# VHH binders against Protein DOG1-like 4 (DOGL4), part 91

Target 1, 232 residues: Protein DOG1-like 4 (DOGL4), of Arabidopsis thaliana (Mouse-ear cress) (q84jc2)
Amino acid sequence: MSKMRNLVEEKFLEFYESWVIQLELYLHQLLIAHNNNTMSETELRHLISKLTTHHKAYYTAKWAAIREDVLAFFGSVWLNPLENACSWLTGWKPSMVFRMVDRLRKSRVVLVEAQVKKLEELRVKTKFDEQKIEREMERYQVAMADRKMVELARLGCHVGGESVMVVEAAVRGLSMGLEKMVKAADCVRLKTLKGILDILTPPQCVEFLAAAATFQVQLRRWGNRRHYVTHS
Below, E stands for the ipSAE of ESMFold2; O stands for the ipSAE of OpenDDE; V2 stands for 0.75 times the mean of E and O plus 0.25 times the DockQ between their complexes.

## First folded at step 9 (VHH)

Design z61 (from v72 with N35H; framework vhh_8fcz_2)
Fold by ESMFold2-Fast, scan of step 9:
Structure z61 (fold): chain B 232 residues (1-232), chain A 122 residues (1-122)
Amino acid sequence: as target 1 above (232 residues)
Amino acid sequence: QVQLVESGGGLVQPGGSLRLSCAASGFTFSSYYMHWVRQPPGKGLEWVSGISRSGSYTTYADSVEGRFTIIRDNDKKMVYLQMTSLKTEDTAVYYCAKYTDSSSTYPGFDSEGQGTQVTVSS
């Protein structure tokens, strides 16, 4: 297991570094597209599709990794302390992306009223799904402190090989429960992102994705420069 | 202290091939993501390709996807760009660059060397 944990962390560290650097590349393209009036709708949709594919690739890799070691995603070694502090169930909090949407509202009349209403409906639905997962997380945490789990922990400390196997099975069960919760949270993330992109026009999608990517990249850079973050 | 020395450029006909090399020194090469970037005559810097620390992950600009291949040799502290099916639009000075998150650019990189000139003309 220790060998598997080390391998998962090592592989995902390299994957995540590459994934973030490619996100920086896409951010550059998004910023150019935002300032370039010559890009066609087809070209903008192609760029949006690349970002969508990039985010899906992250979840494909993440779900493969959590099958092997979900605990690697709680306090991840590939994230700096600031990124880890801002994590909600191993990733961004879904409702947070509506902060990026609010920037579009503050621009020069970029959203029509019908879009504003659909985004508000999506925001409410996203917060509801978030709260449902938070309740599941609370139940999971309570179950970990359940009398039966406490008894299994005691047996693992005081009795030999048979109790070790029982404790290992219980810990594996806990990991499977965490995996299901993390995947549920990731599904809310993907549905929220897709929902926003479905409501927005291609130029608005570019602006939204640029804002979201800028925040993600800058949060990482700020955390890597803890002295600046502490004093800014 | 960080040094990146590019080589392998030259004059080539459209449809031809070239292999660019970048020799790195002054840092722990195997710990850094590496880039190839280019500057066409009279234009700004354009990102071309990138490669992860061990070479397991690569990425390419749309304009070069399927035609260029980036590879690295950590034992030799080298990164390479294999260029095939070259087009006149590929004419540029090519630079290799070490990833950095301290740059104002996206992606973050430092251009260290004088580059190597690639000219594609008939």
Scores: ipSAE 0.691, ipTM 0.873, lowest interface PAE 1.1, mean pLDDT 86

Design z62 (from v72 with S56T; framework vhh_8fcz_2)
Fold by ESMFold2-Fast, scan of step 9:
Structure z62 (fold): chain B 232 residues (1-232), chain A 122 residues (1-122)
Amino acid sequence: as target 1 above (232 residues)
Amino acid sequence: QVQLVESGGGLVQPGGSLRLSCAASGFTFSSYYMNWVRQPPGKGLEWVSGISRSGTYTTYADSVEGRFTIIRDNDKKMVYLQMTSLKTEDTAVYYCAKYTDSSSTYPGFDSEGQGTQVTVSS
């Protein structure tokens, strides 16, 4: 555990651990609903609503935290190295969830042609939004190598109050740019999730959410049991 | 050596109250999410309640929501379960359990103590 953890990191670590454990509880309920087929449409809609509320709570907490320290979300202390390595702009890559949607085609819940068309339209839109954000990140990375940043790095080797102030201003500017990009990425995530759930029937929503939660929980569990991010 | 020692169980009539205690040792208590789980006669383990490392976040099984309250005291390395409006269905051996991600259950729990028997019967 890091002794240099700041207040934002400490608070969000506790929040995130609790949030994931609550996700495990919802995953248990989703698996029961999926396997037993005894729940009414009303009961399924209620469970789906609990999951959407749970995900919204995550973004409410995240956006409050990044307003204070967005850099805490790059190399997060509450994520293991595998989770950090698999992150796209501090979270899941929006287009990846369509791989989970593709599993529904082979499941007991069959997608009709109208749903397939809407999901393909959503996939294309999601990929376009994702690529736009990737271009923004590339521009940001290029800006990091500009003459002003190089000069600040050189200045950082010198002792002086003015140098400290200039470095602090540069870090704040860097953080503001990242906060804007992270929020943009999170908006694509939320739009993609809502779009999928709006297209799917309640039983299909349960299967999709169960697949997504299983992947998230198992990725975390697998990573926590490893000393290395990758193996040769 | 991880140790969890539960106490406070007993016989109580329906509608009654009990307070269960769990004393923890052998690990950094304040760094772990803690759970109460129970095993009714002839049934499997059932997750009951959980509490975050500093006590800020709590969660409950639907069957006990509004009736049970989980609390922790990190200085004393204690977890408590305040039980009210007890029902015959609450009859079980209650265990204090440290959260783990290596369990096949959702949510995961490990390092159970010896347990404390709660019997709700007229």
Scores: ipSAE 0.713, ipTM 0.879, lowest interface PAE 0.9, mean pLDDT 86

Design z63 (from v72 with S56D; framework vhh_8fcz_2; at its last look DockQ between E and O 0.79; V2 from the best seeds 0.00; counts 0 for: pae E 2.7 > 2)
Fold by OpenDDE, look of step 10:
Structure z63 (fold): chain B 232 residues (1-232), chain A 122 residues (1-122)
Amino acid sequence: as target 1 above (232 residues)
Amino acid sequence: QVQLVESGGGLVQPGGSLRLSCAASGFTFSSYYMNWVRQPPGKGLEWVSGISRSGDYTTYADSVEGRFTIIRDNDKKMVYLQMTSLKTEDTAVYYCAKYTDSSSTYPGFDSEGQGTQVTVSS
């Protein structure tokens, strides 16, 4: 599955590899914290803050990269096929994390009624936001077949000159829309994550973050093995 | 075969400095994220620092942040760890390790070296 990579892809690939390795290190800390009930609330909050900062750093880098080439993220070379298959608008689907929260409820974690209510409200809101983004995304995708593109298709498959200009214009339009939608999706991700962490207690946050990180890391490892992908 | 040879360790007083070196061979060095890990006496292996393929990205454990610096030279196939403001708790055998995502433990490291002893004592 080797292909030529542009500069944006190469740079972000290296960044992401480093970012994931750091995530694994944080995961290790989260697991220790989860299994060690002696950590203070201050220590737990510090760990949570580190993870939050780490995620924010990812999106900072991502948004810088998508400004240069958003299309690179719709064929993410830094991800294996399994990771790509599980991606929603270039990342994790926000509503998915609530399944992880539900798992907490089924475990030894006890959520009070107020937390359950707030989580449900957040779930509904998140789902609504996802749907709005999906509808808008569809519009941009359909709009790719604009009047000029359709006319070009009608005239035949010729490459060169005016046809190239028409396609490039269409791609630019799509790219602008995609960048907007990706940023919107990322905002929903960040808001959802923040919302969950604001509802949960520090110990619960640690467990949640550990579960999420584990899922991400295991998905990557399994996918790499299956498809013989070597990132590092 | 993969070879990682650590050197540069020794005895130093608290507040002192050391520079560790790791010579790598037997694999495509520039293709791997490289790390330093350490094993304190009576304790398990702990991660210390990591550096990306090009060297553009570096990370550190909280315990060494601001005191240690990791550097790599892909042409020479070397990775270095500059340690400053050393503390007694930095006493450990230090290993150079390349990252592996196939490990069953977090994080995944592949260490083939014998390590180098760092002792910080007054």
Scores: ipSAE 0.515, ipTM 0.804, lowest interface PAE 1.1, mean pLDDT 90
Fold by ESMFold2, look of step 10:
Structure z63 (fold): chain B 232 residues (1-232), chain A 122 residues (1-122)
Amino acid sequence: as target 1 above (232 residues)
Amino acid sequence: QVQLVESGGGLVQPGGSLRLSCAASGFTFSSYYMNWVRQPPGKGLEWVSGISRSGDYTTYADSVEGRFTIIRDNDKKMVYLQMTSLKTEDTAVYYCAKYTDSSSTYPGFDSEGQGTQVTVSS
């Protein structure tokens, strides 16, 4: 069923639908490149560049939107319930993407020892950065449950304008902290993606990007079949 | 019943302009991402352009970007393709299609109408 939406949510819903449809178009091109290994390195790098530009465009739009309403990205109206359930701090969990890399290693994607070493270093760094963000989120969750916040909400029934202003300031401060943490998580996602693509050869990058796009598109399609999702 | 009726095709010289129209009926037009796809002689369908529900987001195939403009009118239930700087390789039957995520094909576009012929030759 329809959830009440503010203007930020409505605009991002339309952007995201268009963005995912364009991802499907790129997935089609990635699958052609994967199945027909006669493309030149220039052609492969151009396709990889289109995908990286497309992902950067998502974060550009997202970061503009979270300045307006970071909470819209926690339980997003443009995602089905399955997609939302799979989210870690408003997106894919960076350390889990290495499971996809591991699956590719078990196929005909052959990695040399130097690539394996660099990927393991990136995996460790990514997990460390994730854990740092998780600790920082815990501090913010504790601050949200802070007795002063509860006390101010209670006093709002008796003090009027002053108590509302103090509660609004506290909520605004926590919202700004959430925005910084979402951006930090997104930076880990972007660094992880860039790091993987820098380590892989162009054909391996096409294979990885195809797998990632397939997962995202299939999660959306499968979740839509299982759940009541409004398209209006 | 879902219907998409394409029109506005014809013969044009290279460098010329043409505007295609698509009249939609039998579904809630404003609820769908809409597209133009084309079939060149002896070839399969290829995607040309898409437009979001409100019209705020448009996308184009590399081969037509900068030359074609997709437009929609939700009140009239119409989608248009304004074509300029036409080339002989733009010769095709043009179809409009709505996006569905239930399609078995990537991308999720299926043409439904008879299409309109565009022929670019001297």
Scores: ipSAE 0.435, ipTM 0.782, lowest interface PAE 2.7, mean pLDDT 83
Fold by ESMFold2-Fast, scan of step 9:
Structure z63 (fold): chain B 232 residues (1-232), chain A 122 residues (1-122)
Amino acid sequence: as target 1 above (232 residues)
Amino acid sequence: QVQLVESGGGLVQPGGSLRLSCAASGFTFSSYYMNWVRQPPGKGLEWVSGISRSGDYTTYADSVEGRFTIIRDNDKKMVYLQMTSLKTEDTAVYYCAKYTDSSSTYPGFDSEGQGTQVTVSS
C-alpha cells in the first residue's frame, strides 16, 4: 500500500532525525568523558549504558517499521545519498567497526594481550556471520530471477482477476524474506557491538563509542553538505 | 531571512514557574528540529531541550528533566519552554535555536536569537 508506505517513511524520517541529534548530544558527552581523567567508573558505565540503550531504541523502531514496509529501508529517504551508498543490508557493515577498534592501540589505555585475542576471535566470527548473510542475499536475488517469478512479472503486465491473488502472495513472500534478512543483519550488528563493549574497559568503551559516533555523524554531515551544494 | 525572537523571561523565586516563547520566521518551521539552549553567568552555552518537527519526540538535559516541558505549534510557528520548580542554577539567558548540521558543535545550532533573561533568586 503506497499510502501506508508514505506514512512509514514520514514517521521514521522524524524518528531518525531526532535519534541522530540525540546521538550528537551523546557524542558531546563522550568527548568530554574521554578528555576527563577524573570521571568515575560508575559515571563512565552510566554514559555507556545510555549509548547502548540509544542503539537498542533504534533497532526497536526499525524492526517495527520494516514489519510495515521493509522496502522503505532500501534507498531510505531519511538518509542522504552518501549514507545510502555506504549501506550494507540497510545499515553499517559489522566488520568495519574493528578498524575503529584498531585506534585504541594508540590510546592512553592500551589494550592488553587477552583483549587483543578476544577481539580477533570476535572479528573472525563477525566476518563469518557477514558472509553467511551475503550468501542468503545472493540466494534471494537468484530466487527473484526464478522461472516462477519471471512468469508472475509477465502476468502483472496483462493482469486479470485470477492472477491478482497469486501476484499479491508472491510480493508478500518477497517482503517477508527481506524482513528476515534485514533482521539477521541487525542481529549481527548488535552482537558485534555488545561483544566489543564486553571486552573493553569503560574508558576504552567511551573512546570506541566516540569514534563510532563521530564517523556516523560526520558521514551524514559530509553527505548533507554535498546535497546542499547540488540543490541550492 | 531566518529570525528567532525569544520572550517570557523575568525574575522569579525558587520553586516558581515561567513560560518562554520563541517566534520563528524566514524558514519552513515545520521542517526543523528546534532547541532551547542557555548561558549561565560566566559559563558557556548549555543545551537544555529539543523537539522534533511535529513534536512527537522531545529530549531534555538531565538537569531539567521532569521540571521543563518543550512544546511547539507549527501553525503559529512557535516553540515554548514551560519551566517549573525553578532553581537558582537555572539562572541564564535562554536562546531558541534551529538545528543545523553545518556547525562544529554537537548538536549544531543555527540562528540563535537575542535571548531572554531568566533570573531565579529570592
Scores: ipSAE 0.720, ipTM 0.885, lowest interface PAE 1.1, mean pLDDT 86
ESMFold2 (binder alone), look of step 10: mean pLDDT 79; pTM 0.804

Design z64 (from v72 with Y57W; framework vhh_8fcz_2)
Fold by ESMFold2-Fast, scan of step 9:
Structure z64 (fold): chain B 232 residues (1-232), chain A 122 residues (1-122)
Amino acid sequence: as target 1 above (232 residues)
Amino acid sequence: QVQLVESGGGLVQPGGSLRLSCAASGFTFSSYYMNWVRQPPGKGLEWVSGISRSGSWTTYADSVEGRFTIIRDNDKKMVYLQMTSLKTEDTAVYYCAKYTDSSSTYPGFDSEGQGTQVTVSS
């Protein structure tokens, strides 16, 4: 909404656009691999490695950016309104990816009993980790309202040197707390993704990554074309 | 109204170099991610390289990584592809393409130009 972009927002906007377009390139390769059973295990592992590296590159860039301005990630200007509406703590909700995994049960590449058991164990652990973060965020919000917000509100009418420094220190404290929560959520996301890929075979990994990338790319395209999600 | 004009192609020996140019008009050039795409004889379109709005991020197909360099000049509304160590498999018509999210392809391309022919032959 007419929000002025700072340097962190402008830099990450360009990075994210490029990152998503590269994801579309990898999606094209994943779809070719899925449709043509001609790729060797070595070739499939190489493609999976490229996707894994690509996701790690996103978190490297994100963590550098949140160190400078974590608030940029709450209502991000590089995401459309639909992408922002689907976000949980500045990204995808980790347990949601198990919906993509459930699709593999109906695939040509069938999951074996041992894999189903390990995936269910990972699902339970992921939900536990999510709930822990949600409790920590709730505690953070309550603490902010009870102390720091009251102090900031009282200082807001006094713009002298000492008041400015106290307000700046309090805002910095709030930002550091949010950075910790966002990084904790991102660690759950990376652990969940790695856990799934470690359980699946290379053909299953390709199918899973293709499903996940398709959803991410299509969600962005739908949101950029608002008539598509509201009328079509 | 959108116009992309490619040039710089030609016949070159294996190991040689060429610099392709793309002149853009009819849209806000500095707001779009730009690509080079090629079509080898008897094959479909193949993505080659891409460059972000300001030029801060570039990406390359595995087949051309380390040999090709994509550059843009937003003031001149130009995209370039510097090609070195050319191979016979690089023989193709090369197209300059604006990124679009409206295409049925991944990634989405608008390649309005006639392209420029690159032939690598001994």
Scores: ipSAE 0.658, ipTM 0.851, lowest interface PAE 1.2, mean pLDDT 86

Design z65 (from v72 with S54K; framework vhh_8fcz_2; at its last look DockQ between E and O 0.57; V2 from the best seeds 0.00; counts 0 for: pae O 2.3 > 2)
Fold by ESMFold2-Fast, scan of step 9:
Structure z65 (fold): chain B 232 residues (1-232), chain A 122 residues (1-122)
Amino acid sequence: as target 1 above (232 residues)
Amino acid sequence: QVQLVESGGGLVQPGGSLRLSCAASGFTFSSYYMNWVRQPPGKGLEWVSGISRKGSYTTYADSVEGRFTIIRDNDKKMVYLQMTSLKTEDTAVYYCAKYTDSSSTYPGFDSEGQGTQVTVSS
């Protein structure tokens, strides 16, 4: 019924709100660049670099936060219910970005055969890495229900030095396991984004990043509107 | 009733400085990202700067970065814009605006203040 935000949640809520608003600012610049035929390749690369740096800043902040409290990222308080419903292991599902690439292929942007081949190779590798992480998460969930975890749950209500230490060790182990899986998923996300940007030309990168940012911002705005309507 | 009241504008020479103030009331000020936006004569609204709910994060438009500083005081429900090295291009009505995600613009903001005029001229 009530949940108090811890220090990690409060700090990341402020960071994430600021990060999304800055993403909106970059989205505005991407949309202008997409409609402007006079921007130089150097200017487009500068804008792409800003977006790349912005996404890296998110993961730098996230990895610092998950070291303190990885569970804050499962059902995050800084995300609305729609954003949380669309999350795969605390973020976007890596293979999903290829749907954005497919939409670009059907628009004004023309991909050459060599790019299509490289994107397909990257898609296959991304899906393989994604499935590997999913299997690790399944094993983790099974391990959480084993005999040791059941015994830990029984000890959790007991006031004693030894039982407190056993509970603390087990919780630390669970958190470390989740942290490693979240970081593995984030590495696949970053490698997938970098791979796509390396394959695309600067104008194609701008269109791709604009589509991705629009989806992220729009999803947040739709979820926030729906939340307000249900309360008022 | 949400109210934003800007002040501190005036006439200043190029290279001069001004500090704008915005007094907020009618909402939980410490829960909102706050912005400064401006409207030059005969032009549309231009986003200038923003500050996170506790002041830990700030963002600036390329045209003002290094020259302007945004600050907030949540106890006083105030947001400030310290402007230095002012240029004639900075001439505009300056508005304090609460962030909103219901706007069609990026970033989203509500121009709920009355505005304060800044004129940079020799």
Scores: ipSAE 0.730, ipTM 0.886, lowest interface PAE 0.8, mean pLDDT 87
Fold by OpenDDE, look of step 10:
Structure z65 (fold): chain B 232 residues (1-232), chain A 122 residues (1-122)
Amino acid sequence: as target 1 above (232 residues)
Amino acid sequence: QVQLVESGGGLVQPGGSLRLSCAASGFTFSSYYMNWVRQPPGKGLEWVSGISRKGSYTTYADSVEGRFTIIRDNDKKMVYLQMTSLKTEDTAVYYCAKYTDSSSTYPGFDSEGQGTQVTVSS
């Protein structure tokens, strides 16, 4: 069931494994901070900053990698099938984080009315942005079917060097479109995350980030167990 | 069986340097993310540094960032920790450990060694 990995996949796999391990370490710090009411606001903000920097590092690496091979991210070998199944345009769906906030609110987190209002505004905006991307993606997919897939299908009937060159050109065109969509989605992710963190207090941010990190880590663990994926 | 043998510890003055070594055997070394952890006197185990399978990526605890360097040699099945600008608070037993994700709240580490004592004192 394993597939051959290209150089981009191999490099990013190693990066991602390291990145996830660091995330787990940060998760531990977040949990400590959450359970420690003696931490100063400055300390909390520092921890939040470390997490945000960590996430930015991921996207920096991702964007470098997708420039080389965006298709690698539509069959991410560094993710298990469950993680892949839960992916929206090669990552987490931005609107999902609001559900996390809602769950926190229903359990322990007390938000003031002003925060609730701002979160709702952000939710609406995020949803709107997601829909725009989805519509554009759909148009792209249809366009690809009309131009690229037809060419691929036609050329696929022939074996030869010239055919391969034409197919490669078609795939490059597809990849450029996909890269654009992935970057757009990532921008919405980053904006959404920043928006939420700007609305929440430092203690609330810590709790939110802990929840998000926990979900990500557990999803990976669950998927690995379920599908007998060996990354280590 | 998994074996991790640490060495290189000793007594050093503040500001000094030490290089720790870990010899690994009994498992596919290149398949594991390797780590250094330490246990200060009277305290629990704390993570210090990690290095990816191929050695391309490294990470450090805030307390040692910029002072410690982790390196691995997959051919020799060795992990190293170069420590510089040592502080009294770096005093601990240092262990080499395989990474595991078995813990729900904190990364797990598989350590089979006895560790090596590092003492920083004037």
Scores: ipSAE 0.190, ipTM 0.607, lowest interface PAE 2.3, mean pLDDT 88
Fold by ESMFold2, look of step 10:
Structure z65 (fold): chain B 232 residues (1-232), chain A 122 residues (1-122)
Amino acid sequence: as target 1 above (232 residues)
Amino acid sequence: QVQLVESGGGLVQPGGSLRLSCAASGFTFSSYYMNWVRQPPGKGLEWVSGISRKGSYTTYADSVEGRFTIIRDNDKKMVYLQMTSLKTEDTAVYYCAKYTDSSSTYPGFDSEGQGTQVTVSS
């Protein structure tokens, strides 16, 4: 047998499993708070702060890990195939989070006109930032593809270690660019999350966070159950 | 077959201490997040504490934070719950449980043993 995981993957696997289980614990508390009219605004803000801190801790750990190996986050061993298929630049797509906000409007939550205006402004800004990152990524990938076409022609004429070194250098260059783009995407994610929580009232924040956590946990559970049906 | 055997329960006065043990067999123990859960008299199961597969991360219910400590020994396939400053509200049957994503609970767990009774009474 051979080694299946590197050190970054092994460390982040334990972290991420623990992080998601802690998210499940907070989801339990969010659901109680959502269904219970006796919690004070102070208690709701404390719970929201716990969730905010939990999400920040994820990015702190992630950014440390991507400095060591950003490629581990593209097709991650700690995520099931469904979770990996839903990723945009190693995480949730920032513009998609507004689907959770739209779900709030279909519930018994009333958003005032000022909140709706601010949320729409944030949605537009978020989409703009996404598109900027996508254009930068495309430009970089096209430049790398052009270099690869030249190298393939060169390989057709030669045999040996020079082609291995050129490929390794190209992979190294792609990794450095990917790290910058992943961090840029994560910054958009954090700004979008903060923006939404700043616009919503504490009860609305609890409902939003509960919906988001439910989606993340259920995506993981559903994806895992599908993959164990034939493995005993 | 998966087996989890809890022990170490007993009768103790408020403010007292106990250490619960859980012996695991029939699965790759070091690959699983492990939990303690409890069932107070006349109530359903409630989650108490959890520990990551290498022990690097521990979590506790608010009601026990600062009073209980979860520990694991992967070489001996054991999970422990060190309980101090016990209160009458801690009276329950305590179960060791493996994390599972097939449960309807948050966090997901299934208890499989008979449990061990902890009674805190004057």
Scores: ipSAE 0.628, ipTM 0.855, lowest interface PAE 1.5, mean pLDDT 85
ESMFold2 (binder alone), look of step 10: mean pLDDT 79; pTM 0.804

Design z66 (from v72 with S31K; framework vhh_8fcz_2)
Fold by ESMFold2-Fast, scan of step 9:
Structure z66 (fold): chain B 232 residues (1-232), chain A 122 residues (1-122)
Amino acid sequence: as target 1 above (232 residues)
Amino acid sequence: QVQLVESGGGLVQPGGSLRLSCAASGFTFSKYYMNWVRQPPGKGLEWVSGISRSGSYTTYADSVEGRFTIIRDNDKKMVYLQMTSLKTEDTAVYYCAKYTDSSSTYPGFDSEGQGTQVTVSS
C-alpha cells in the first residue's frame, strides 16, 4: 500500500530501519558475549560502549526530526501497530526496564545488596520523573479542550485572513509543547539507561542490554509477522 | 519471483582487490535494506555488510571494516561490494541478500542467488 509520508517521515523511516538492523547486529554480539565467559572486562566495556553510542545516536536523530515534525512520532509510520500500541510518549516507558533488571536477581549474574539499593533509589526517581511528565501531558490535553482553543478551531474552519494566521500560530505553539514533553521523556529514558549501566558490572550490563534488545527486536518481528499474515 | 544474480568473483592473490556485483529483480529494490553474506568452505553463512534503502547508511562486520565498501545504485537495481586487502580468510561464496525480519538470525537475511566464488590464494 502507498502511504502518504512527508520528508521527515521518509528520512526517519530509513534511519530507523537501519538503526534497528544495526541493533540486531549488536544483539548478536551481546548474545555471544553472554554465552562466552572468555571475554575480558575491556572487551565487554567496549561492547557496552558501542550500545550506549548507538542509543545516543537514536536520540540525536529523533530530536532533529521532532524539531521539524513532532507529530510524526505520534503514530509513527516506521513502527508497526504493535510497537505503536506499546509506546509511552513516543518510546519505551522508563519504569518498565526495572522489570528486566529484576530478572537479573534470578540469573547466573546475581546482584549484590549495594546494587539492589542503588537500583531501588533509581527506580523511585525514575517513577517520580515519569509521573511528572504524565501530569504535564494531562495538562496539555486539558488545554487542547479549553474554550479559547475550541473557539479558534471554529473560526479557522470558516474564516480566512487573520483567523488563519491566529490558528496557525496556536498550532505551532501546540507542536512546541509536544516537543518539550517528548524531549523530557527521552531525557528520563537516557538518565535511566545510564543509571542502570553505571550500577551494573560489565557482565550484568551485557545481560541487561541483551534482554532489552531481544525484547525490542522480537516485539518488532512479532508485530510485523502478524501484520503480514493478516494483510496476505 | 525475487531474483538476485551475483558476479565479479574469481581467484586473487592475498592483498589483492575484487569488485562484486549483484543484479536484483522481481521486487521493489529501492524499498529494501540489502546485505552481502558469505559462506566459507565447510562453514555456515556469515554476514559481511549492509546498506540502507537509499545508501545513506552502511555497516560492516568487524573482520572486513576498513577493507570492504558496500555501494548501491537504485536506478540500475545493483548492489556492489568493493573488496581490498583481501586475505585467505575471505575465501568464500559471496551472496547478496535482501533483509528480512522472518529469519532466526541477527541481522535477518534471505539469499536467492547462486553466489559468486572468491578464492584468495597465491
Scores: ipSAE 0.696, ipTM 0.871, lowest interface PAE 1.0, mean pLDDT 86

